Miniprotein binders against q9h3h3. Designs and how they scored, part 255

Target 1, 235 residues: q9h3h3
Amino acid sequence: EDGFTAEHLAAEAMAADMDPWLVFDARTTPATELDAWLAKYPPSQVTRYGDPGSPNSEPVGWIAVYGQGYSPNSGDVQGLQAAWEALQTSGRPITPGTLRQLAITHHVLSGKWLMHLAPGFKLDHAWAGIARAVVEGQLQVAKVSPRAKEGGRQVICVYTDDFTDRLGVLEADSAIRAAGIKCLLTYKPDVYTYLGIYRANRWHLCPTLYESRFQLGGSARGSRVLDRANNVELT
Short names: E, the ipSAE of ESMFold2; O, the ipSAE of OpenDDE; V2, 0.75 times the mean of E and O plus 0.25 times the DockQ between their complexes.

## First folded at step 19 (miniprotein)

Design hP14 (at its last look DockQ between E and O 0.84; V2 from the best seeds 0.00; counts 0 for: pae E 1.7 > 1.5)
Fold by ESMFold2, look of step 19:
Structure hP14 (fold): chain B 235 residues (1-235), chain A 80 residues (1-80)
Amino acid sequence: as target 1 above (235 residues)
Amino acid sequence: SETIEVTVTEETSPEEVAEEIVKALEEGAEKVRLTAYGREAIERAWEAIIIVAKRLGYRITVTIEREDGKYIITISLEKE
């Protein structure tokens, strides 16, 4: 959002990651229970700190759904962060290729499609579609932010295992569209998040690799996906 | 109406494929169709496409199709 520093954005992400999460885990919970869970915890009503009247009385950092094939893989994040610090003092140029190589070297390859929606029915409906796609095996893992006390947009993150696997990223976009999602999607590798590199960074790096826009009728994919850095568009 | 075909394998040089594509487009080809079999070959084809986009200096539109267990990538020119 406007006006945030890279350090502030990293601190917010870290705090949410460390607070309790509300999780539907398809590995241990029958799929038939999903609809009741979604009705109990709509993201537009689950509050970040457990406001009176919300379905949660405790703080919630994230609401998440894990597919049956979900395998936690954060990679060597600490080694990545150490190498990043060393790189910054080395005098070597900082480029998107540099970040890609660090991510590969330290096996921090996950990334996510993001959508931003205001609290309300549209958000809850989108989340329900994504959650069903995850439980049905078309997507691997997703999370949505809870409602902040001052309102504002919430984010749904749909993860992929490897941002360098272009087919895998594109297959996830297709699955999101098949779930009925029509809003703008942007794709960001986790390496940028772990290093605290956001839109307004000193290296002018763009953390967004792809943009996906809904497209009716003219394409089997249901979207146009732009690789902005390389100016190649998939239709 | 003029489409050229290029086969891409895991052994293919993306640089050599990019040179072939640029030459074909300079000679008037309207479309280039890359046929790649398997994920490794597809990544080589994508790298070739990126090289071509950098040389041409404008947006390239790509489609991906599956046919009998192979992938077909079609490059269409789009001027900006």
Scores: ipSAE 0.504, ipTM 0.810, lowest interface PAE 1.7, mean pLDDT 85
Fold by OpenDDE base, look of step 19:
Structure hP14 (fold): chain B 235 residues (1-235), chain A 80 residues (1-80)
Amino acid sequence: as target 1 above (235 residues)
Amino acid sequence: SETIEVTVTEETSPEEVAEEIVKALEEGAEKVRLTAYGREAIERAWEAIIIVAKRLGYRITVTIEREDGKYIITISLEKE
């Protein structure tokens, strides 16, 4: 039970988005340089504030890998936020369907698979597998949080372009599993983050749409994906 | 127990597909196979599955397979 509130973690993530990123961009950097970059900046050693003896001397918000097909599209986040404020003022009921419709209307469709790992070899190995899958074009973009001073769990985020594209979400899960990741994955749309909808929110909205559990000897996917909103399990 | 096959097209409503699935299950089908042609048909199939899941009130297991430009969605009821 990491004693940080969901709001604190979100504020920290937003602050990290404003700090410099360590980026491997497969659009401009040869894939052959990936292994050297991974060795230079292992996530377990990169520190949030550039501590003495870390690979980074300056603050780092995120370590990221961009695939060749990566195109940043954030949609109309400002329009989304304005519409959300208007909706709250209207007193209309707020449902997961309402948020989905807001996201579609404002083209804020990005989402991410999340995995939380303790600092160390397992994290660095997981990140290397994900980074390779991004550079190979199996995934579009991923980021990992640097090591915090408190030594808490680091998060790997693997993005998909559209959280409403269930196939795309499932394909990303399959690619993560193919990269050797066996931990629990949770999928969260970015719209929930932009609107400040965290765990235990006043609307009782669950920001986690999907959960993926690794499965031995199962389908070609190697996981079971639970649609939490609809109670449907994908195998 | 016979797998019942349902074809989902871009013209088929999610409600119609859901009724066919429910009917198949009521007739004792353990599995229902949906064949969806194209992305839109998959979304319709998924909406139908959601309708069915809500009606049944218990968890549905779904497998999605891709074959020759079509998607095969197999619905299985996990009887608790």
Scores: ipSAE 0.367, ipTM 0.774, lowest interface PAE 1.1, mean pLDDT 87
ESMFold2 (binder alone), look of step 19: mean pLDDT 79; pTM 0.746

Design hP15 (at its last look DockQ between E and O 0.01; V2 from the best seeds 0.00; counts 0 for: pae O 2.9 > 1.5, other shape alone 3.699 > 2.5, placed apart)
Fold by ESMFold2, look of step 19:
Order: sequence, then structure tokens, then C-alpha cells
Structure hP15 (fold): chain B 235 residues (1-235), chain A 82 residues (1-82)
Amino acid sequence: as target 1 above (235 residues)
Amino acid sequence: SETIEVTVTEETSPEEVAEEIVKALEEGAEKVRLTAYGRRAIERAWEAIIIVAKRLGYRITVTIERRTEDGKTKTIYTISLE
């Protein structure tokens, strides 16, 4: 594993989480205001640090849309982290199954579909489609990263409330595709993030459960969803 | 096509169910349907599916449905070969 790269990514993610967010909250803001908000804050132009010429003068960690039914529930993250430490010293095997059981026990069940796009029209268009789906109730919560100083790809995260509800995860994928998204999606449970388990981790765990690939004409869902680690296609 | 039906409970051994499923598929079943009520049974069914996929060594397809009968909600996983 590259510990330097993983530590740097974790520190940047934590900093973004703690900086101000730009939020459209459908629970308190009329849906008729969404289009103006999207036009004011396109993710390709909102900068991480408030650069000259950007719509924001202060740092922005994330741009987010909360749906009407959004109810924050991170679960027992502290208990999860304590149980994780105990598991590591117990001599018991660390497997995807034991991680799933910890997540269930501590109610840390959220997860997210991820897509990575370069700054520009395609990113802004994809975000707008996702944001509308959230406000209209087909999706519950989404966020997008602002433009980094050096440019590079940005990420849209579309959350689901229970990664063990595999039908619900597939339904979220379907709603993303119905919003016109054709790029590769990957799905990651939040338990891996809270435990600091990233792609090149020492346990060889795969934090990405599923890949979704857009597929014309052959599926009611409009995509093929694969659990690549176990070689299982979900439909 | 022949479809084999298995009910999974929280008492069910995922390993034993997986052996039953692999046997059925090797004997020519085209689909195996797992029915589970409640979270514990659903997760046992999923663990069995993962074991089956590892034992077979090639891709399987799992169709997921939710159905309510007599006020009880069940999850149905249908395993198909590719």
C-alpha cells in the first residue's frame, strides 16, 4: 500500500468535510429556486479555495443537494471505530464479511455511487441532472466536489441509506441513469471511509463493491451492475 | 426451465446452503431462488451467494426482488448461470 498517498487523500477529504459547504436543502428551500442555484454555482466554476473569477469568495469543501426526505444518520461511528480497533487486536480474520457485520451492528449503513468527471459542461450537466433527481425525490442526497486549484477530475457522490439493501442500491443506479448519466459508476460503503480503508490498504479489502456500466437497449435498468470481486452480476 | 427453491432463515448455515445450490446447478438446474425474511436471513442468503460464486469460479447473475405477502416482506435472490 502507498501510505503517503492514502494519508494525503484522507487528510484532504477531512479538510473538505470541515470547510463550508454550498447546500441546496429541499426541506427548507422551494424547488422553484433550484435552477437559479445551479446556474449560480456550477461545480466546474466553484473553486475549492475561492479563486479570483469564481462565484465563491471563500473556500468550499462540497456542493450538496438534500432531498425532501433527507434525514442525517451516520450511525454509531465512534462505536464502530472502537470495535474495529478491538477486531484488529483480536486475531480474528479481517474480511469483507466482518466489515459488513461491524457496519450492521453499529448502524453505519450508508454508501454512495461515485462518478469522476473533468471540469466543464459534461460535469455541470451531470450534476444538474442529479440535483433535479434529488429534489424530485428519485434520489435522496448528493454532493459534488468543487474545482481543485490544479484542475483535475471532480467527483459526484450519490448516497444511499443502506448498502446491504442491494435492491435499493440498484434503484439508485437506475435513477442516476434515468437522469442521463452514461459514465462508469462505482459504489463504496461509508464504513470503509470511516475506518480509513482506501484502495491500497494493508488488508487487501476492496472498498468498491460494485461497478455500473451504461448499456443501451438491453435492460430495464439501463446499465449492467457487477460485483467484480465476487464476479456476480446484479439485476 | 428447472428452478430450485430454497428458504433461508437466520438459523441457516450459509456454507450448507451454498453446497445445496452448487449441487443443484451442477445437476442441471438453470435457476435457484433464495427466499429470506428479515435482515439476518437476507445476509445469510447473500453470504451463501458469495460462497457459490467463489466455488463456481465463473460469473453468475443474481436477480433481486422484494415481495409482500400477508403483511410479511421477503427478499428473493434468483441465481442464474452466465
Scores: ipSAE 0.730, ipTM 0.906, lowest interface PAE 0.7, mean pLDDT 88
Fold by OpenDDE base, look of step 19:
Order: C-alpha cells, then structure tokens, then sequence
Structure hP15 (fold): chain B 235 residues (1-235), chain A 82 residues (1-82)
C-alpha cells in the first residue's frame, strides 16, 4: 500500500470514529438480546452510508460491542500529542521505544488486535463469535467496520487495555482463537493511530507490534505470536 | 499566531479548499483551521490537506479536533505530513 492509500484509510477511519455507532452495550442490555441484535445488524449487510435496503438507514461508523467491565479510558491524548510535536522538533531519534515511553507517560496504553475479512458469512460468523466473547467477559470491547460501497475487506478490532502488558495481549489472542477465528491477526497500539503513524511513515516505524498466526496441531494457545519489534516468537 | 478559519462544505471542491489554505499560509498564517460539518465535508477537507502537503513540499502538522456539545474542542488525532 502506497503512502496515499495509508493516508486515505486513516482519513476514513477517523471519519468513521465521528459517525454514529451501532452499539450493543452489555452493561445496560441483557446478554439474551445479543443474538437478536447480531441478526438485525450483521456487519456484512450494515452499510457505511445507510444504503437503501440495508439494516441501517443512517450512516454508521462502526458496529461495536461493550463488555460488562468496559470503561473508556483514553489517557492524556492531548499531552501525548503535544509531547510528540516537541519530540519531532527536537531532532532526537524516534524509535519504537520512544513511542512506548510517550504512551506510558501519558497513559495512552490501549491497543487492538486487527483482522481483515471479506464481507459475507465468514465475517458475520467471526463477529458473532467475538461479540459473544465480549458479552461473556473474555474480551472487553470490540468493533467492526460496516460494509463499504466498494466491497472491500472489513476490519474487526478487539481491544486490550494495555499494549505493554504482554500477557494481556496474549490472553486476548487466545480468546479470539477460542472464538473460532483462524485468520492472521495483527496487534497495533492506539498511540500510533493518535500520532498519525501509519504504514510507510518517515520514521520507518512499524505500527504492528505483534502478529498471530493460527497453528494447526495442538499448541495450548492455538496460535504462534511473533513479537515484530524483537523478531521473537512468544508462543 | 493568527489562525485563519476556512469552512468546508459539501459543495466546496478539495482543490478550492487547498488554494485557500495555501493562500493563507503564503499570507503568513501559522495555523489554518478547517471547519467541516458532516462526512462529505470532512472527506473533502482531508483531500484538500493532502493536496496542500504535496504542494508545499515541507512538513505540515494536522490536528483533528471534535467540537463537543458545550462548544469545547477536543483533539482526537495529530498527523504529520511531508
């Protein structure tokens, strides 16, 4: 993906964050209603702009499920951004370690496992599995992008509270695998999103910290997780 | 530092917005604020920013803010473009 494609995808993601969300909130809605909600709003049919005949009449940015323990805590994003601008002007080298320290200092620690799936039954089934895991308390929060007009891949995001907590990141991977998902997963901290660090950035920073590949044949976790920063397998 | 405000509508072309931004910067503006209401306007604003970044040939910082119901602004994203 060229730099323009990365910027375009970033703009679309930011615009999606500003549009209305379809949310199932397990804190206020009984878990017994989840199946009906999933049937009403299958991600493969929910359209980004509320096309005629779609389940949604209005634009939808994301479809999301909040777990019982979900508490939105984004940390000091403004302080983070100010510190990032100061760092850029300082001429100091910028490394993944630098970003980690900025994230820790400003308590911007959220991250997400990402999976990209074509629209259809497999996507809807994967989403249903994730949504159940969230409602059951195995995961805290997840979202999926609606169907675009162009029929491109949709993304499911499964969040963790702390990208620096390796165990928590691995536990989320295990929960995703337990939900029956076998595709490639990539883990990205939100700090990279907030700072506009995408693919092909001028600092050559990789926004992906971890990759998870499904493993056939009986590893206890059902996946191999690669630490991209250190090029080390964790599982 | 004088912030110049540019309103982006659904009818405004990204190229026209880009010209206004460049003009403001050439006139000595340190900051240009784009106000966009609705998705289409936001998309056009972003396209305009990309055009400007390519045209200027130097680093620009883009701050994306959301206005709250009480009229306060909250920074959501900061992006550096070259």
Amino acid sequence: as target 1 above (235 residues)
Amino acid sequence: SETIEVTVTEETSPEEVAEEIVKALEEGAEKVRLTAYGRRAIERAWEAIIIVAKRLGYRITVTIERRTEDGKTKTIYTISLE
Scores: ipSAE 0.025, ipTM 0.492, lowest interface PAE 2.9, mean pLDDT 86
ESMFold2 (binder alone), look of step 19: mean pLDDT 83; pTM 0.794

Design hP16 (at its last look DockQ between E and O 0.89; V2 from the best seeds 0.75)
Fold by OpenDDE base, look of step 19:
Structure hP16 (fold): chain B 235 residues (1-235), chain A 82 residues (1-82)
Amino acid sequence: as target 1 above (235 residues)
Amino acid sequence: SETIEVTVTEETSPEEVAEEIVKALEEGAEKVRLTAYGREAIERAWEAIIIVAKRLGYTITVTIEKRTEDGKTKTIYTISLE
């Protein structure tokens, strides 16, 4: 759609992780300051490279909100990558189960709900809802990509601590829906990102574990979460 | 029809559990409840669910609950065909 390969978008996301972040940290900043911070740094106006007239003069990789219970734990990413290289060299079959086991062994268990939105009011409103849910403790951490020079969709990432905890994944979906988000959500483990597993990879692995669709009047969660690979609906 | 209950342990075969689930559903059970204690049993229960979904060839609905009983945390999967 945006002319960029999934690999290019992932490389850009990894490069953005190394640039400065605009962070609201609820552990150190009063919740009462959130609205002023959101007004100062609306994601639709914050630019990736600090363009003239943007709220930021310097490059920004991500805009993030950290909840009170947020603890950064990335696990053993280096050990994971080494084990992945060894596995590829061995010629052993690679399955979703293999990746899950690698993730567990190296404690690389984080995952995220993803939503893609065009720059504008809807994005800023969605981000504000997510940021409030994080500060209120319904979610642990979230980030949003700044506006690119070429435009395109911005991504909001809402993290969970363990992609193997299906209930925790569902609870995060419920919190996102409670924040008023109605767009399509996809859930992706970080292990897939760290190992360079994207759409149309040579192993035919789907990096998206779950899809959430908003549903009016149906489930108590306000969404339908599908494990598309296994043909299971989670409620 | 009554909910059929199946306890899954770390020694339980996912294939055997899947057979029990399919049998219960074929016998007219509306719901099958899997109870699992600990990470390994939870995964075995999930593997059984995947096998069932594959055998049936259509989407199944699974409710997930965590409960603490006697200081032990259990995960409950409730399978429905609705």
Scores: ipSAE 0.664, ipTM 0.885, lowest interface PAE 0.6, mean pLDDT 90
Fold by ESMFold2, look of step 19:
Structure hP16 (fold): chain B 235 residues (1-235), chain A 82 residues (1-82)
Amino acid sequence: as target 1 above (235 residues)
Amino acid sequence: SETIEVTVTEETSPEEVAEEIVKALEEGAEKVRLTAYGREAIERAWEAIIIVAKRLGYTITVTIEKRTEDGKTKTIYTISLE
């Protein structure tokens, strides 16, 4: 079950958000430079703190690719957090519906598909495919964690701009599968991350909305996407 | 095949629509298509689908499409059992 692993790695990686990122920005960088950049900074070799033998000599929090149409907008995160605290003291029920409404009200609508892979060629190959999809316009923005000192799995995050646009979320899954990725994907709205709501939370909320499983010949999208909490398959 | 059409608006009760959908499916409808325009209607349609899934107690399949007519992009949710 990669949902538990994704939440754990996402929590640990929040500290990395403040360190420098390695970014290929298609808005300012020609697409013809992408392959050289990918070869210079494979995620299995880029180290969190800049080991002497790595391509980076200084700390890297994340490796990211921004698509040409990427327009960053985190929304009203401060207002979201304040409203969340007020909700907790109000006595009203805390449900997935109230979280969704808070996210809508404060325009904190982004979310991400997550995948976890061990360092090595498979990770670097998957990242390269995702990065190309972003630069070509099939995906908006993605990031991958650098290699940790003790090893372990790394995470690729592929963002969508509105988790309530369910067709858009499915289209991102399809683009990921078109890049040849067959592993389990899990989808988490950013609202849960900003509010610190992880798998073992006291409200018993499920921060993973969807699981995507590769399915040979099962659907036009090449995967089976499930909302397990609500017993809905999306196609 | 029998397809039941439902238009969802910002004034629609998700609970009442869900009851209509469950009844239609129990009476032999093969598909139920919900059409919604605008964020409020779209979310009410999704809420109705969740209620239907809870009432039925097994996984349902929802096909999601968008269709633009006269500059208005509508979301179409199609519930099917088979």
Scores: ipSAE 0.733, ipTM 0.906, lowest interface PAE 0.8, mean pLDDT 88
ESMFold2 (binder alone), look of step 19: mean pLDDT 81; pTM 0.765

Design hP17 (at its last look DockQ between E and O 0.02; V2 from the best seeds 0.00; counts 0 for: pae O 13.9 > 1.5, placed apart)
Fold by ESMFold2, look of step 19:
Formats: sequence, structure tokens, C-alpha cells
Structure hP17 (fold): chain B 235 residues (1-235), chain A 82 residues (1-82)
Amino acid sequence: as target 1 above (235 residues)
Amino acid sequence: SETIEVTVTEETSPEEVAEEIVKALEEGAEKVRLTAYGREAIERAWEAIIIVAKRLGYAITVTIEKRTEDGKTKTIYTISLE
């Protein structure tokens, strides 16, 4: 099942960014074609390196769906990385607020809700629900990892465009739950990813801002969203 | 009253607002509503909330909404102990 640590999964994900992606782009492809595409490329069958018997003959880094209104904005990533290097040599304290300010200054504001599922029908069903929510406009963009050689857990990433827009982050959680997803979700701003900051980092920063847990009787959104580090529940 | 209203701006000290919020809640306010317009004010409001949560030492609930007034979309954080 879970044959990798979160750190191994993050390293594999960064390597995958450089390989070709399988993309359904709602901006250029009719919504009526989505179900056929999903049937052709279920994430439990699409392989990372194009194994025999898979629907892909060549490596695939990610499987992605772009919504009708998706407008990519990478921000000033190079400036962010330079400022981070300068900060590390400055002797000033590095805190979660420091990272938030760097992200704001350089307009590197995207973040993502993450879920980890074993290969199989449950993963494929969850991905199909997310993909439909993206094409229907309830979510902006999502991706899912292909199946690795060992068949370890796969990740679905559901992006938001501004992690400081906390209502927007909650609205994305709500849309994920409306698609029938009941598993644990965690939220990570992309600034941590671009700077290579993971759970066991030397600054003791927590790159996960929020956890979302499904609850029928909880909030109006059908889940409980918590910032456990600060003991705050968001609704 | 049951709900205390605080406007947060780009010049607002998060620490001073947090002390105001803690005092209001300790004096029996049911809710404290922070209204902020613009990115810096919104982030100062959030920083104040984090300070409040740390000071209280027990869970708080923050309700988040947006409202448009005079063509400006403001973020509203409502803090409650419930």
C-alpha cells in the first residue's frame, strides 16, 4: 500500500513535472468528450513509464484537466527563489509569515488540496468526479499522478489560484466534497514546493496549512476544515 | 453587544487588534467581526486571528465571507468560540 514516505512522493512528483502530460483542456475540447477521455485514461491504468499493456506507450508525468476559465499564472518564481536565498543568508528569522510575505511579494500564490489513494476503482472514481467538477466550472484545474511501477498510492491535486483567499480555498474544498470525495484532504501552498520545503525541513515549517475531514453534520460545506497548528477551524 | 465590529486597514497593528478581540471575548462578546479591504489589510486581519488563537489556548471558529460595499469587495472574518 503505502510504500513511500511523503518526502519520496514529493521528490517523484517534482521529477514527473518534466515529462509529458495527458491533458483534457475544456478551453479547447467539448465537455461531451470528457467521459470517453476518462474511460481511455484511468489513472489506475496510465503508467508512469509506459509499461506494456497500459493505454500509454510513452512516459506520462501527470494526467490533468483544465477548466473553461483556467488562466495559468506562474508568478515571479525566479525572483521568489532569489529572495529566499538572500533571506537564508541574512540571519533573519524564517517563519510561516515570512514565507507568506515572500509568496505575496512575488505573486506566487497558487496552492492545492491533496488526496492520496491506492490504485483501483476508488481512485478512478474520485478522479472522474474531480474532472467533471473542473469541466463544469466548480473547480479550476486538477491533476493526478499515473500509476508507479510498485503500484503505491497516487495523488490527486486540486489547485486554487490564491492561498491567501481563504474563502476560495474553502469553496474548493466544498466542490471536492460535492463530487463525493470523503477522504482526508490537506492543503499546501505552491510557495513551499517551489522552495523545496517539505515536512521534515530544517526550519521546522509546516507546509500543510489546512486539513479537511468529511462530516455530514459539521459545516454547511459537509466537512470540517482545520488549521491544527494554530487551533483554528474555518467555516 | 453580542457582536463586536472591527475594521482592519493597512496601518492596523495585528497585535493591538488581537488584544482588543481577546478582551471583547473575555468580557462576553458572542462574536467579533473583522472587516478588511485589500490584500495587506486582509493579511493583517488573519495575523491578528492567529495571535488570538495562540493567546486563548483553545479552539476558535472563523467564518469567512465576502461582501461588496460601494463597489469594493471586502473580506469578513467572524470569530466565535462556539
Scores: ipSAE 0.668, ipTM 0.883, lowest interface PAE 1.0, mean pLDDT 87
Fold by OpenDDE base, look of step 19:
Structure hP17 (fold): chain B 235 residues (1-235), chain A 82 residues (1-82)
Amino acid sequence: as target 1 above (235 residues)
Amino acid sequence: SETIEVTVTEETSPEEVAEEIVKALEEGAEKVRLTAYGREAIERAWEAIIIVAKRLGYAITVTIEKRTEDGKTKTIYTISLE
């Protein structure tokens, strides 16, 4: 079993970004069409390479929903990468604070809540809830990975504009919980992805900034959010 | 047990640690906590985590805590399937 290295998973994620996306764009498509689109392209059935019998005949990198307020702004990713290379060459210590500062300087501030779910009804139901929240304007943009040949877990990514805006991150968590999602959520800034900083990186950097756990009978938000960098509960 | 504790030393094989982690997680451990003292043990612990990540893919979450005890760097890795 060719154990997909974090690098291979990253390369696969990058390759997936280059393949065609199945997109529902609420800016151009009526919200009334969302249910039909979700029924046509359930994530558990959409295959990465367009396998026979799948709803897609062509390779699909991601299934995505864009909200009405969605504006893609990736910042200066090239400048970020150059600064990162220079930093590595300098031999200076690399910390989460260093990465935060690089992200701010280059305006690469996007981040995402991640949830991993097995293929099936629960995944499709979770995705439908998220997609509705995006179309209704509670969330800006989300994507889900297609089904892999090996039947591994699929990932739903729910984006926020600024990982340094704690309130915005918490609001997105609340919206995800309101959509009926009860699984563990982890929040990862995109800057870590752009710099190739994965779970198993040589700098021992944790790419997860926040963790959200669902809690019954707890706060009005229905979750406890932990700041991993400071080990502080935010909710 | 909810959390399995594994101490990584300078003599510990990353492959052996990885097998222990995978076994613990497969047996239903919620978390595996690796404790490594000193640079060499920290590096070995990380190599073990890489091996686990390769075997389990997206299924693992790793948290890192760094402490200094008795003039040595201590790193605690907490691995979970959630």
Scores: ipSAE 0.000, ipTM 0.203, lowest interface PAE 13.9, mean pLDDT 84
ESMFold2 (binder alone), look of step 19: mean pLDDT 84; pTM 0.799

Design hP18 (at its last look DockQ between E and O 0.01; V2 from the best seeds 0.00; counts 0 for: pae O 10.7 > 1.5, placed apart)
Fold by OpenDDE base, look of step 19:
Structure hP18 (fold): chain B 235 residues (1-235), chain A 82 residues (1-82)
Amino acid sequence: as target 1 above (235 residues)
Amino acid sequence: SETIEVTVTEETSPEEVAEEIVKALEEGAEKVRLTAYGREAIERAWEAIIIVAKRLGYSISVTIEKRTEDGKTKTIYTISLE
């Protein structure tokens, strides 16, 4: 069974995260340089492989902005993976609750709001808004995928430190909406990515915990956030 | 349509397949089903899925079904947006 396992895909995902990143780090770079950096590296023009005429000559995995309070803490990913393998071997039922408990136990608590946008001005504008919010301390860290050769949607990821902190997740949604973003947002814990669950979803697990829809004339947050696990509106 | 069908062959470019998948999902397909016959096609299908996953920030769900038809391994991948 030459089956490309979910593990092989997980390794490829991790390898993509190891590709060179274009980073604006607000901890070391003055906020006044952000506009120049955004103009130099608009996500719609930065290419994955450094195509001729792109602002990047070398391959870029992600374009990222780190806030002043950003501290990378991935938790015990190796321990998480080992526990996940043991759980699969045990034949025990695997539920979203099981994954939550694994994440807590191994301190792999990061998650992200995701938005998908076509390449162009709207994407670059959305990214600029997010990047500013990160530099201003309203958000901790965000990244955007570079443009693919053939186009397609690019993804902006806005991270939170703890997917189990509902308030923190909602605050990030509010900050994204305040930055002028009106598209659909989905929230996904990183634990699902690390375990490669999205690739071989034999357990029928939905990695999306929350969905945010923009609403005109609604509450001060300007969005409706749905808890997908419980099918309950939070806002 | 709710489900878009894509057949992957030994001559199919992973990049082209990836574009078809992304396009289908962007156009509102709920699912894209890839069918690959034989080792080479399976490898190409998988490469395409990796490209799609990278492009979509790994916000995809993939189910895998393996079948044997006419002495060849058939693999069916069902891809959806999460």
Scores: ipSAE 0.006, ipTM 0.187, lowest interface PAE 10.7, mean pLDDT 84
Fold by ESMFold2, look of step 19:
Structure hP18 (fold): chain B 235 residues (1-235), chain A 82 residues (1-82)
Amino acid sequence: as target 1 above (235 residues)
Amino acid sequence: SETIEVTVTEETSPEEVAEEIVKALEEGAEKVRLTAYGREAIERAWEAIIIVAKRLGYSISVTIEKRTEDGKTKTIYTISLE
């Protein structure tokens, strides 16, 4: 992958972040209303730009569910970005360890499990399961991309509040599997996103920390989670 | 088989702990358990695990738990050969 495709994807993500979101907020909306909301806004039918005949008439950047305990706090992103620029000009090596320390120092600790699914019933069913897990408190916050006009896979992001809390990351994986999700999941700390570090980056950093694969009849978590860069299996 | 216990603190060298872990596994320990309290110690324990995996050159398994002792919640990493 080259830097052009990474820059294009970053610009598209920024545009989606700035457009309106469709949000079910458990902090202000009773859980009994969730099923009706899910039926009104299936992610396979919610269009990015409000096509005629879709459930939305205006652009939608993301569809999201906030759990009752969700407290938005990105941390010291501005300080993180300044320290990142200073590190780059220092001549010191840029490593996964220095990124982790920057994230810790500036309290930019959130991360997310990602899954990619084609539009249709399987995507809508997966999203509904995730949304219920969020409202029930097994997960804290999740979002899903709307359907693009050209089609293609959509992404569900399931957030955790601290990527260095590795048990918490595994517990989120387990909650996703309990919702019936069998596809590949990958885990990315938000620090990489805030610094504009994607797969084809000039520092050869790997923004994906973990892969999770469904494992029938295996571990108690129902999946096999691997730190592939370090060849460590987490259980 | 034997489980070896190691306490990791915010002053602990991850490299020295990694040497201790590798030695224990080479001497036949079935498991090595790292106990860490506080963010610095927890991260040093994880760094040691990464060093061990790199030195061994093959996959290891790590079980992660939390345990409360005297009102303090500690992280336990249990390392075993895959």
Scores: ipSAE 0.654, ipTM 0.871, lowest interface PAE 1.1, mean pLDDT 88
ESMFold2 (binder alone), look of step 19: mean pLDDT 83; pTM 0.785

